# VH-VL binders against Holliday junction branch migration complex subunit RuvA (ruvA), part 9

Target 1, 202 residues: Holliday junction branch migration complex subunit RuvA (ruvA), of Salinibacter ruber (q2s5c8)
Amino acid sequence: MIDYVSGTLVDKTTDSALVDVNGLGYRVHVPTSTYKRLPDTDEEVTLHTYHYLREDDESLYGFATKAERTVFETMTGVSRVGPKLALSALSAMTPTELRDHVMEGDKSRLTQISGVGTKTADRLIVELRDRLADLDVLEDTSPLSGGSDARAEARADALEALTELGLSKADAERSIRQVLRDNAGIQSADELVRRALKADQE
Key: E = the ipSAE of ESMFold2; O = the ipSAE of OpenDDE; V2 = 0.75 times the mean of E and O plus 0.25 times the DockQ between their complexes.

## First folded at step 1 (VH-VL)

Design t11 (framework fv_tocilizumab)
Fold by ESMFold2-Fast, scan of step 1:
Structure t11 (fold): chain C 202 residues (1-202), chain A 123 residues (1-123), chain B 107 residues (1-107)
Amino acid sequence: as target 1 above (202 residues)
Amino acid sequence: QVQLQESGPGLVRPSQTLSLTCTVSGYSISSGYYWSWVRQPPGRGLEWIGYIYHSGSTTYNPSLKSRVTMLRDTSKNQFSLRLSSVTAADTAVYYCARGYDILTGYSHAFDIWGQGSLVTVSS
Amino acid sequence: DIQMTQSPSSLSASVGDRVTITCRASQSISSYLNWYQQKPGKAPKLLIYAASSLQSGVPSRFSGSGSGTDFTFTISSLQPEDIATYYCQQSYRTPYTFGQGTKVEIK
């Protein structure tokens, strides 16, 4: 198992990258989303890798973020979902978008992925809901700079703070949800922590 | 406090389009949540119709999908339901409701409901 | 679609009694189950979400338990204002589906 590859980018195409690591060339398959983030050739690059091993296929896949790698690994664990389809999904959607569409049961959006029909969309929804619920959304940055991004960060910070203060993850999540239902406009992690602690003590 | 209020005609003729609007106060519909419609025929149970996510994405109950359209008007802070080709079976109290899950991005529960608007489909 | 079946369809109990309602899903829904109270002429009110979490402002006599396919809703000491129809609802997968309802009445 190779967890990451860090070296000089010597060649790239829309579906692959060649990385030189002290004289060893690693050719990795990448989704278009990772390709767009690759530097120019002769620059340094680090890719998170997944070594795909099956009876009829052995390939190395590379990703710009750990979240992309987790989505790829999770999708290829689904019956009848192979690497080509998983790469297509990552090329069409960010990990956060894919998680949200799966959690929502949004078949129409999922069938826009090349190679995904109604049957595969249903399978992805059923198989991925619980597996993607814990996906670390902070490993994928949104290009949007709005208050919704700030709120997501505040929620993550509050969750971390509450668990550091001794709450279980489940209790912390429940308390945060209750607080935000009453006060959806809260944007501060400090305010969320204060109100969640009070709610938990009730 | 966040409040939802339905409005629209209480009588619709068979084969026409049922149109209802939900006016939201106390929260911007484009800032979060899943904005939903749920109906209840007289003396029967609840049936979920669909939702519009704060981004504008929609999901409809497959049993109604071919007849349902949901729209939002962010300038008026409203979302609406259109149900085409109505029959007597569409007679129901129609509720708008807010679905809520901030951490997972999935509607876990309907925490705020409108009062409900009775729509009768009759000649 | 996931089918939700409630039992019983109706019940009569005395003030102070412990009331239990059950809800069964046609497939595993993990803990994605909610309970609602509906009084005549009123919209449903959320009481319990995520199978066992009490909604803010709801009296502690209401509780929920269960996971997977079998769930229970309990009123530990029935009060006159609790007379209503109660619905379970799965939020595991769209379309969201509700149970048929359980009507709770005073003897």
Scores: ipSAE 0.000, ipTM 0.459, lowest interface PAE 14.7, mean pLDDT 80

## First folded at step 4 (VH-VL)

Design b02 (from b00 with light chain Q27R T100K; framework fv_alirocumab)
Fold by ESMFold2-Fast, scan of step 4:
Structure b02 (fold): chain C 202 residues (1-202), chain A 122 residues (1-122), chain B 113 residues (1-113)
Amino acid sequence: as target 1 above (202 residues)
Amino acid sequence: EVQLVESGGGLVQPGGSLRLSCAASGFTFSDYAMNWVRQAPGKGLDWVSTISGSGGSTNYADSVKGRFIISRDSSKHTLYLQMNSLRAEDTAVYYCAKDYDSSGYEDYFDYWGRGTLVTVSS
Amino acid sequence: DIVMTQSPDSLAVSLGERATINCKSSRSVLYSSNNENYLGWYQQKPGQPPNLLIYWASTRESGVPDRFSGSGSGTDFTLTISSLQAEDVAVYYCQQYYSKPLTFGQGTKLEIK
């Protein structure tokens, strides 16, 4: 039922965004690639959404581009591939990169996706080859042009570093938020990472 | 290699409390949902609780809801189960178990710990 | 809640013969969107934790001998051991992961006749 949401960004974590549409708040789950393109809170935002329904689980997913949404939809239709794996794939590579690696049968690149071992890489190649071959992934275009200031870049870089160190997206964002609350003047990704790691352990 | 080691089991009186731990190694702990599954002496497997990789989502069996609290510490690679208001029917070997895939929907378990025995007796 | 019922409760089979264990779910565990059965099978030997044998109803876990196979769809599932070996003496459990709460069958004890 919901093809997009457009409104004011009220809150964001590394794995979700809360968008206020005329007094109605939509919480959407996003890949890191979409998170990096999100504007600051209280700014306008538009996300392409996918309404994921499992019998006991109903979730709304949001994407910066229609190509990302199409990849997510296609992947979650594959045997043994759920939303978390699809989000991880989109966080690791672009829709075009994913298509190319699948078409080429490049297991090494696919196994770089968190949670993708050799068996899952083989499954993705077999199942997605035909589905992605006809996909028109002409240049990714996004209405999300905000969030390019120095502080946003440092935050995005720190998030990526913390995630690579083994923190979940939610834990990393929580730690970064706490650090920035206590130290509003921090501008470097390195300092954010150092302080966030300390906050997560304490 | 993946390894899960439970600890904290023991003898406790009805109404008492106990905290179980499960030390995990050999995989990216924060990417996988973790579970507690128990088995009463001579009986079958009984799912107790699940926690998502991020810790943001938890689920409980009706029999333990409101009494047990599942949690995790990503920096220590450790899963916990805080058990309060214990009853004789909570007597069981408690296993920690790892979800097969990081996708979050594949709630079948490729690795289990050896289990820790909890005996609730007066 | 989805109730899982196994049959028989216990089974004695001679070495080299076929063993068949059944599992029935109170409602379908076939998800229409991905056409997958959310069902797994575990083996538990005395004094040991369970060991995953089969997932997605028919996919054999790596390292599990090919004499083990899973079949079925919807509500009726079967675990087959084509040629029983001494090491296969264990209790076998089916599990659904279609919806929470996650539920297991009561177990089938497999013994050598």
Scores: ipSAE 0.000, ipTM 0.471, lowest interface PAE 13.4, mean pLDDT 82

Design b18 (from b00 with heavy chain S52D G53S; framework fv_alirocumab)
Fold by ESMFold2-Fast, scan of step 4:
Structure b18 (fold): chain C 202 residues (1-202), chain A 122 residues (1-122), chain B 113 residues (1-113)
Amino acid sequence: as target 1 above (202 residues)
Amino acid sequence: EVQLVESGGGLVQPGGSLRLSCAASGFTFSDYAMNWVRQAPGKGLDWVSTIDSSGGSTNYADSVKGRFIISRDSSKHTLYLQMNSLRAEDTAVYYCAKDYDSSGYEDYFDYWGRGTLVTVSS
Amino acid sequence: DIVMTQSPDSLAVSLGERATINCKSSQSVLYSSNNENYLGWYQQKPGQPPNLLIYWASTRESGVPDRFSGSGSGTDFTLTISSLQAEDVAVYYCQQYYSTPLTFGQGTKLEIK
């Protein structure tokens, strides 16, 4: 069982991500909700995974949050619900929205999920209501971490350094914005400072 | 007319394997979930396994999990049951059964095949 | 798992008389939001596959004679044959489809006296 994968995002499509973990490439299937949260290629990424093992399907699925993974696992345990329908559900609504609609018996909202008719919606309500009642909504708020966090910290450090060197906060921010427009790949505060100072001389 | 025709049953030794087939006709096979239900001699009905219309979701009775494998081939309009590690308790007539509705959750069965007998010698 | 228990195991009834078969589930098969019972009944004649009689506890399948009726709710269900005919000699099974695994009752054998 693989509980998560953490590494460099090599490739992504609307329904999959390829993550390089020290030379091993893991291709994981993802819902659209997770795809939208994926960083650009060559950035770091961490996905919560579920190894789906059935007679006609042995695949690895990846999710931005543990709540999404729990919904996927719970849905695929329902008779006649496969991974495609579970991915469609997560692409149509959040784990919290799905839980609320199931608990309320909101058949109309559930039928908006691709592949879910009125009879399947009834079955989802019956099978999932008690299983989703204890869903931890806080697990649905854990954001993907990686290069963006490091870059935010580097940007803050560079802003402070430039201000200490005599630039006004507004001038420092302007210089940093200009540097990042020209080179979005900068990952360190010292590089940001050096390029911002050079830009200020032009 | 809807028809389900099972085949592949026979006599097999304990620990052996058999593959059952169910040829479907008279309805849009790819739209319906399909089931295997068995009946031991002189006993009642015992649900074995289900597979959804897409083939992406399967479910099994606890007594056969890890040993039996349900699958389908929509292009051939055929349902399969691969039975491995057979035990004397698996001796039964195996029926192929069609879900009532194409929506995939009405798990009561409007059409059944005539069954195929599997005998696992003790 | 939902366990289905039928009573009696066997029943002998004279032609033209009423036959009553009971089915009990170990937990409710009534879904309160749609007020439906996820319960069906099958007839199995000797040497034949099962035939669907009733679904949703009380809905009679097309082609099934009016003498067959289903009733009950929650955990207690009844199949009634109002005027037994010779062709009704069979084993009758209840089935729940409320949750997986799908389960059947052990069957009730109906004979003519």
Scores: ipSAE 0.000, ipTM 0.451, lowest interface PAE 13.0, mean pLDDT 82

Design b20 (from b00 with heavy chain S54E; framework fv_alirocumab)
Fold by ESMFold2-Fast, scan of step 4:
Structure b20 (fold): chain C 202 residues (1-202), chain A 122 residues (1-122), chain B 113 residues (1-113)
Amino acid sequence: as target 1 above (202 residues)
Amino acid sequence: EVQLVESGGGLVQPGGSLRLSCAASGFTFSDYAMNWVRQAPGKGLDWVSTISGEGGSTNYADSVKGRFIISRDSSKHTLYLQMNSLRAEDTAVYYCAKDYDSSGYEDYFDYWGRGTLVTVSS
Amino acid sequence: DIVMTQSPDSLAVSLGERATINCKSSQSVLYSSNNENYLGWYQQKPGQPPNLLIYWASTRESGVPDRFSGSGSGTDFTLTISSLQAEDVAVYYCQQYYSTPLTFGQGTKLEIK
């Protein structure tokens, strides 16, 4: 039903975005790959959406690119592959990487996706091989492309690294914000992590 | 081996409250959606409620919506059902049931507890 | 809500003979995106909780004897026991998991003739 959502980004978490469209707030579930491409809050954003079909359990899924949405839709067409697994796949690899691993039968790489065991990997290879091969329109450019996209990705990567090192998400976000306030030109996740750890006791 | 053990059932008067518990073991509890399914004496199975593995999503049968609250405690590997404003029609054996798959969208149940009886009567 | 209706309500079959139980849904439980039927079958013996027999309309659960089979698509489904054994005396339920609320059939009681 809803092909895209274009409006002001009001709030974002690692798995969702809240977009204000002329007074209506749409909560959209996103893979980490899309989260990394989201702008800062209060900026304009456009997400390509997929409306999950089940009537009483409606969910709206959003993607930075049409290629990501196509992969999500194709994956959820596979037996025993639900939206959560499809989001995990897109969070683990790009549409092009997924296509390549499926086409090559790379079971080892596919089983690294959260929730994908040997049987599911085999099913993905069998079911998706022909469907992904027919998708000539899959855009195959560098995942980071663009300045604002690069900055958002660096910030997301830094947040993940800091929480893995033992900081709470709130403390990690506060540290990143303080570093960026003092050093607006920083664009790499490594530099953000390094400065945040030096500035923060924990 | 997977085990689900319900407790908390008993006799309660109409309008009263009860809290059911389901202790889970033998699987990674937080990865699976959990369900409550009830069965009135001599009747069939009625789905009551579902909660996702992370606890972020819940669903209820219309007959219990607004009265029952499903919740879970991952640290205790325990599922709960808080039942308020109980009615005679809520009399049933309440089963705890595990979703087959960790995806949370395929809601058929590979393991069930033995059930706990709730009787709503004077 | 999807209403699940089973037939017959009760059935008596001789040992070694075929038993068939039908289940009808008020709307299709076939999901066009993955071409799967969101339907399962359970067996409940007296004094015991239900036991999963079949899921995805025709996939047999691990440990379930091969005399049990599921068939059908869309709105009409059948559970077949090819050669009835004494331990098969139970109530059988179909369940849809296509949409919430999740719903079960009313049950079919299977007894030995």
Scores: ipSAE 0.000, ipTM 0.474, lowest interface PAE 13.7, mean pLDDT 81

Design b25 (from b00 with light chain S32R S33G; framework fv_alirocumab; at its last look DockQ between E and O 0.01; V2 from the best seeds 0.00; counts 0 for: pae E 12.4 > 2, placed apart)
Fold by OpenDDE, look of step 5:
Structure b25 (fold): chain C 202 residues (1-202), chain A 122 residues (1-122), chain B 113 residues (1-113)
Amino acid sequence: as target 1 above (202 residues)
Amino acid sequence: EVQLVESGGGLVQPGGSLRLSCAASGFTFSDYAMNWVRQAPGKGLDWVSTISGSGGSTNYADSVKGRFIISRDSSKHTLYLQMNSLRAEDTAVYYCAKDYDSSGYEDYFDYWGRGTLVTVSS
Amino acid sequence: DIVMTQSPDSLAVSLGERATINCKSSQSVLYRGNNENYLGWYQQKPGQPPNLLIYWASTRESGVPDRFSGSGSGTDFTLTISSLQAEDVAVYYCQQYYSTPLTFGQGTKLEIK
């Protein structure tokens, strides 16, 4: 089972992320909450994933936090609660909010989730109450990419430096992307510039 | 805004066939189970059939089982009811109705169409 | 099949007065697992489709006036209009969605006295 996807974010939409892992692209379905936390394209990203395997469906679902994944798994374990509905729930509210509403039996709030009607709300309350209460950590402030800010800054600085050296913006960006694909752990602008220049000469 | 618009009703002879349509808009059509409910003139409401959001599962009232076929086209956001071997007692206004719950078959109906009249008469 | 029986079949009430409609199910529509009643109420005005009023026996649908209320549990339910308005003239139906086949009451015709 695929429990995480780590690589370069190639593309993102409001409901998905495309992550390149050593030349293999994974399309991962994400809730809005995770989408909002995604880094910029060409940045490194790690998603906690649930590999959904059924007879007629194989999909990856990805989350910014383990708590979200756990909630997703727990929700999809409930009868007639599919991945789409679980994503909708996580898009509409945080795991903590969901827990609170479930614990309180707040049907009015739960039914505001797209697709959640009476039976689903009831099932969520009954089936998730104990499970969510047992969760120790429902919040995770960890970034999706380690050092994302530092990397972003390094990238920006490298881009500026390369353009000052006479490269076009497009060529500089291409070179930086290539370097980062080969060396995802680089967080120094100087190192990026050095390697990018070398790559451009090859 | 959710809209349901039925069509296809008309006059048909006993033993005949008719196909009803319900055009749906204003919501993610494929996420919700859809229903047909009928009402004979001057009578009460009678559940006819339900189809799941995916279309993979269907349910029928005993009175129409084997004669009616509920289906849907997600690309057209349309619900259908193929009615075969029609009987006089099938005469009714047929409503399409949306399930409130996207995951269930059996639920209350939060939206109804205006209905289409089917008259079975010799 | 769960049989829904409403009473009365018809009711005439003066404007501003309370209207009460009863619905009885042949089997309980209360699910003990979540303690919810799978019971709804619909209003059908002349020449119109049914309109959802109440679900979960006592929860008002959005946009439904406060004068409408649902009560009851198990097998006995009541729809109450606290102060009848002219626009409330309609046929009212209870529905169980506890199990298939989905079934409705026979309807109660509410008129102004």
Scores: ipSAE 0.028, ipTM 0.580, lowest interface PAE 6.0, mean pLDDT 89
Fold by ESMFold2-Fast, scan of step 4:
Structure b25 (fold): chain C 202 residues (1-202), chain A 122 residues (1-122), chain B 113 residues (1-113)
Amino acid sequence: as target 1 above (202 residues)
Amino acid sequence: EVQLVESGGGLVQPGGSLRLSCAASGFTFSDYAMNWVRQAPGKGLDWVSTISGSGGSTNYADSVKGRFIISRDSSKHTLYLQMNSLRAEDTAVYYCAKDYDSSGYEDYFDYWGRGTLVTVSS
Amino acid sequence: DIVMTQSPDSLAVSLGERATINCKSSQSVLYRGNNENYLGWYQQKPGQPPNLLIYWASTRESGVPDRFSGSGSGTDFTLTISSLQAEDVAVYYCQQYYSTPLTFGQGTKLEIK
């Protein structure tokens, strides 16, 4: 398993990058979002990688961020969702946007992904809702968060409580987001749970 | 309507060359991997080569590797197979085949052309 | 390379009866990550190109009659035609797409008895 590749960018095409690590060349497949962030050839680059393994066949995928890699791994674990669709999704929207659209059931946004029509969008919503919720990405967490934020802790506690009450992670996350859109001032897990349960009954 | 139309087949001598074309219409050509699959007279299906939608990745059956070159021209919506150093065993109907959808490396084929016959004979 | 072996080589079945075609792979075509079998089935009528019937071992292609079904997992797969119709006379091929090179079975010729 290779977790990342750090070296000199030797060559790039629209769907791949060749990285030289002390004389060893790694060809990695990348989404367009990562391609656009690649430096010029002969510059240093670091890509977070995912090893997609089939019997006697191996493909290495590279990403600018760990979040992109996690989304790719999660998507390719789903029935009938392969690397090409996962790369297309990451090329069309950020990991957070993709998660949000799937959890909200936003078919209009999902059909903007190359190769995704209405039927495929329906399948993504059904198949990915619970799997993407497992990423545990909290909407209100700071990008540089080190210590606990009271609001972030309340969200985590509320998510855990709602899933224990029988909601899927996807449904719990959606309910919490809806409540916070209407009531940004809520800071207690108990209040979030109460309002999320009320919102879920709509 | 998805259509794939092969052309370029014919009679060639062993050691000769031939270029096959497949004109595609009715779908977004550059979004789909394309394949060549051949069938010798009275025999089964034999996969020859695959090219990705972008053209950045190609793959070949061992029997043709080093002799055949798959390529595509997105502006012309056309797939090609350059066949060099032809052998009697390359005699077959050559089919152009489209990957099912733009998701993954799925490599099963929803549309095929009618085929073009290549005969390698002295 | 994954070798695909079909049985029988030819089969004659009476109109309205069940036809069963088997396909064995020399290695598993089940991918752990998504728990899917990378196996498809094609129908080829005389003078025509192949037509996709089944993909992911058991999913019917749009427009394929309900009488066609696929089953199996790992290395052993079956294509079943529950009630044979005259238009089903064809050669049937299984195909693995788990690894390159892509490989097909040798084909099973289905005829009316």
Scores: ipSAE 0.000, ipTM 0.482, lowest interface PAE 13.1, mean pLDDT 81
Fold by ESMFold2, look of step 5:
Structure b25 (fold): chain C 202 residues (1-202), chain A 122 residues (1-122), chain B 113 residues (1-113)
Amino acid sequence: as target 1 above (202 residues)
Amino acid sequence: EVQLVESGGGLVQPGGSLRLSCAASGFTFSDYAMNWVRQAPGKGLDWVSTISGSGGSTNYADSVKGRFIISRDSSKHTLYLQMNSLRAEDTAVYYCAKDYDSSGYEDYFDYWGRGTLVTVSS
Amino acid sequence: DIVMTQSPDSLAVSLGERATINCKSSQSVLYRGNNENYLGWYQQKPGQPPNLLIYWASTRESGVPDRFSGSGSGTDFTLTISSLQAEDVAVYYCQQYYSTPLTFGQGTKLEIK
């Protein structure tokens, strides 16, 4: 199972990201909320993915956060709710907002999602209530990277590399933090080291 | 008007646990890193832990690593400190403090709460 | 760890006179990437939480009287109160935010002579 894709963002559109992973280009479908959080092209990106496989539909979907992926997974598990409707929901509201409306039974807000009528809103409320109740456990607090573990590994590797190149631990940490303030989406230790060394030479 | 209100302090036996809370208001909570800083009676300030605005990065003082867990709930605008395996040396007033910079990373603190006292003694 | 050492530990100064508090870091807190000193000063009055006075070594926080000023660079920093007022009685702390762990000086208690 493909849980995430991590690589260079080579192209993006309002509903997709093309990620180059060691010479393989993955077209990943994304909601508008994830599109808005994608870095500039040629930067590193990590997306939480779900491989949607049905008789007539075989696509890879990607999300900036695990909460968004959970909403997508949960929604597409509801009868007559497909990927387009799930992406519409994530484009219209945050996972937390969706959970709250479902828990409150707020049909009027749910029907404002493109493609959601009264019957679909009722189905979402009934079928999602228990599955989204624990969404706070999955609430996204990560920066846009698809996985904070991958970013943490890149920072750790960059710190080690910078100290091996002669910077003190303190100088290396400060340089890395400054680079990430300017370029929050960096996922490559090599790129992080390169930018940190340039900044240190100022 | 930025407000930070700590709660959850009290008297605990060594080896016990407490969870501190800090209710935050008056700013966009998720944009700023949050911190715990403590002050033992009659002593100076001692940084304890920081959590980034997104919550994806945490840092701890060596004296509390493995025993304390910082966390935040953006929907409740609340910062937490789960303190486990408490020792007498953890006795202090615990302050929550807001980072000045909206970068979401550790920096200096422009607003502090009133503090909550934690006493660890038998 | 970057150790912050303040001097003196306590200081008594007459009203209207100049008070000077020194802070020395064990490593430079000047970052060459942006040419800033990652150094702040806090005031803590009795029974109150700390209050930010100065950041970036010399920039006053909004609402802080202009009699407070910070100076220095690298490893040596100074907080100056140009004309001491009664309400300035407090403990003053310097703090580095250059790297983790974030560390404070031991504090300088300022009193009226």
Scores: ipSAE 0.000, ipTM 0.471, lowest interface PAE 12.4, mean pLDDT 82
ESMFold2 (binder alone), look of step 5: mean pLDDT 92; pTM 0.945

Design b27 (from b00 with light chain N35Q E36D; framework fv_alirocumab)
Fold by ESMFold2-Fast, scan of step 4:
Structure b27 (fold): chain C 202 residues (1-202), chain A 122 residues (1-122), chain B 113 residues (1-113)
Amino acid sequence: as target 1 above (202 residues)
Amino acid sequence: EVQLVESGGGLVQPGGSLRLSCAASGFTFSDYAMNWVRQAPGKGLDWVSTISGSGGSTNYADSVKGRFIISRDSSKHTLYLQMNSLRAEDTAVYYCAKDYDSSGYEDYFDYWGRGTLVTVSS
Amino acid sequence: DIVMTQSPDSLAVSLGERATINCKSSQSVLYSSNQDNYLGWYQQKPGQPPNLLIYWASTRESGVPDRFSGSGSGTDFTLTISSLQAEDVAVYYCQQYYSTPLTFGQGTKLEIK
């Protein structure tokens, strides 16, 4: 029912945010990855939300990006993966990192997620491999504060250029994500490509 | 390796109070929801209360709501149950039980303590 | 509240024979989005705390012998012990974790015939 909430950030904790939307306060559960991207209190914020309903349980989950929300929805469709496990996964790694580890069958990395043992890791690999392969899980599909068409375009251009240079789409996406984590201010496709190629040479 | 050890049970008169403790070891305590489950002598299992790993969420059985308070201390790796306004029907062995995984939405229990007996009698 | 009802209340079975315990929920414990049944089974031996046997209706806990199996979906569930051993004398409980309050069946006492 609620696709997003946009308003003033009133309060935040490591696992939740309170957003004031014209006098209505929405308490939203968030992964640590979203928490780290939240603005200071009294600033404006927009969170992409997932409305979770079970017979005696109704909760609102919020994400900094549409990619995070899509991964959360996809994970909660997996047998024995509930909302809190999906939040733990998103808190431990990015959507692109989750995709990469699932596609590679990297059980060791997946078991680092709190609550994920060998059996759950196997299930995630089997259930999510095909579902995540087709998803656009780039880190920053929707900025929390104001849009940046230039930045979004630069990321798309860099992805295309890296793919033309022989990187797989997954490798290109991962490289871009890693570069932006270290250098959040980069807005140029040329700079993203140079940094990603340097990281790939490691 | 995982251990849960309950303590604090005893004989108490109706209307009295008692505080139970459960000392946890062998796992990352703050990652898992914890539960109290009781069993009256010769009877079945009866869920009492749950507290989330973060400590921010609690749930109670209707029979104890408003009388019992579940809490936890992550630094001491200890779960508590403060029992107030005790009634004869609260007489039971009280078990500490750990959620299977850190999801917080799948409340089935892989480890249980040995239990502590609470007897409410005049 | 979801009420869990087990049948029979007690059962006597000869060594090596099959024991079957049933559990019925007053409403479905099947979650439509992921098609999982929020149901577990516990074994409680005399003088001991319960121990987990089965979760998600049919998944056997690590270390539990293969003779134990769970089946069913929605409102009707079964725990089967294919070849009863002496150490299986216990009370068995089903539990739903679909919604709060969490609820257990009344228990089925399994004895040797």
Scores: ipSAE 0.000, ipTM 0.484, lowest interface PAE 12.1, mean pLDDT 82

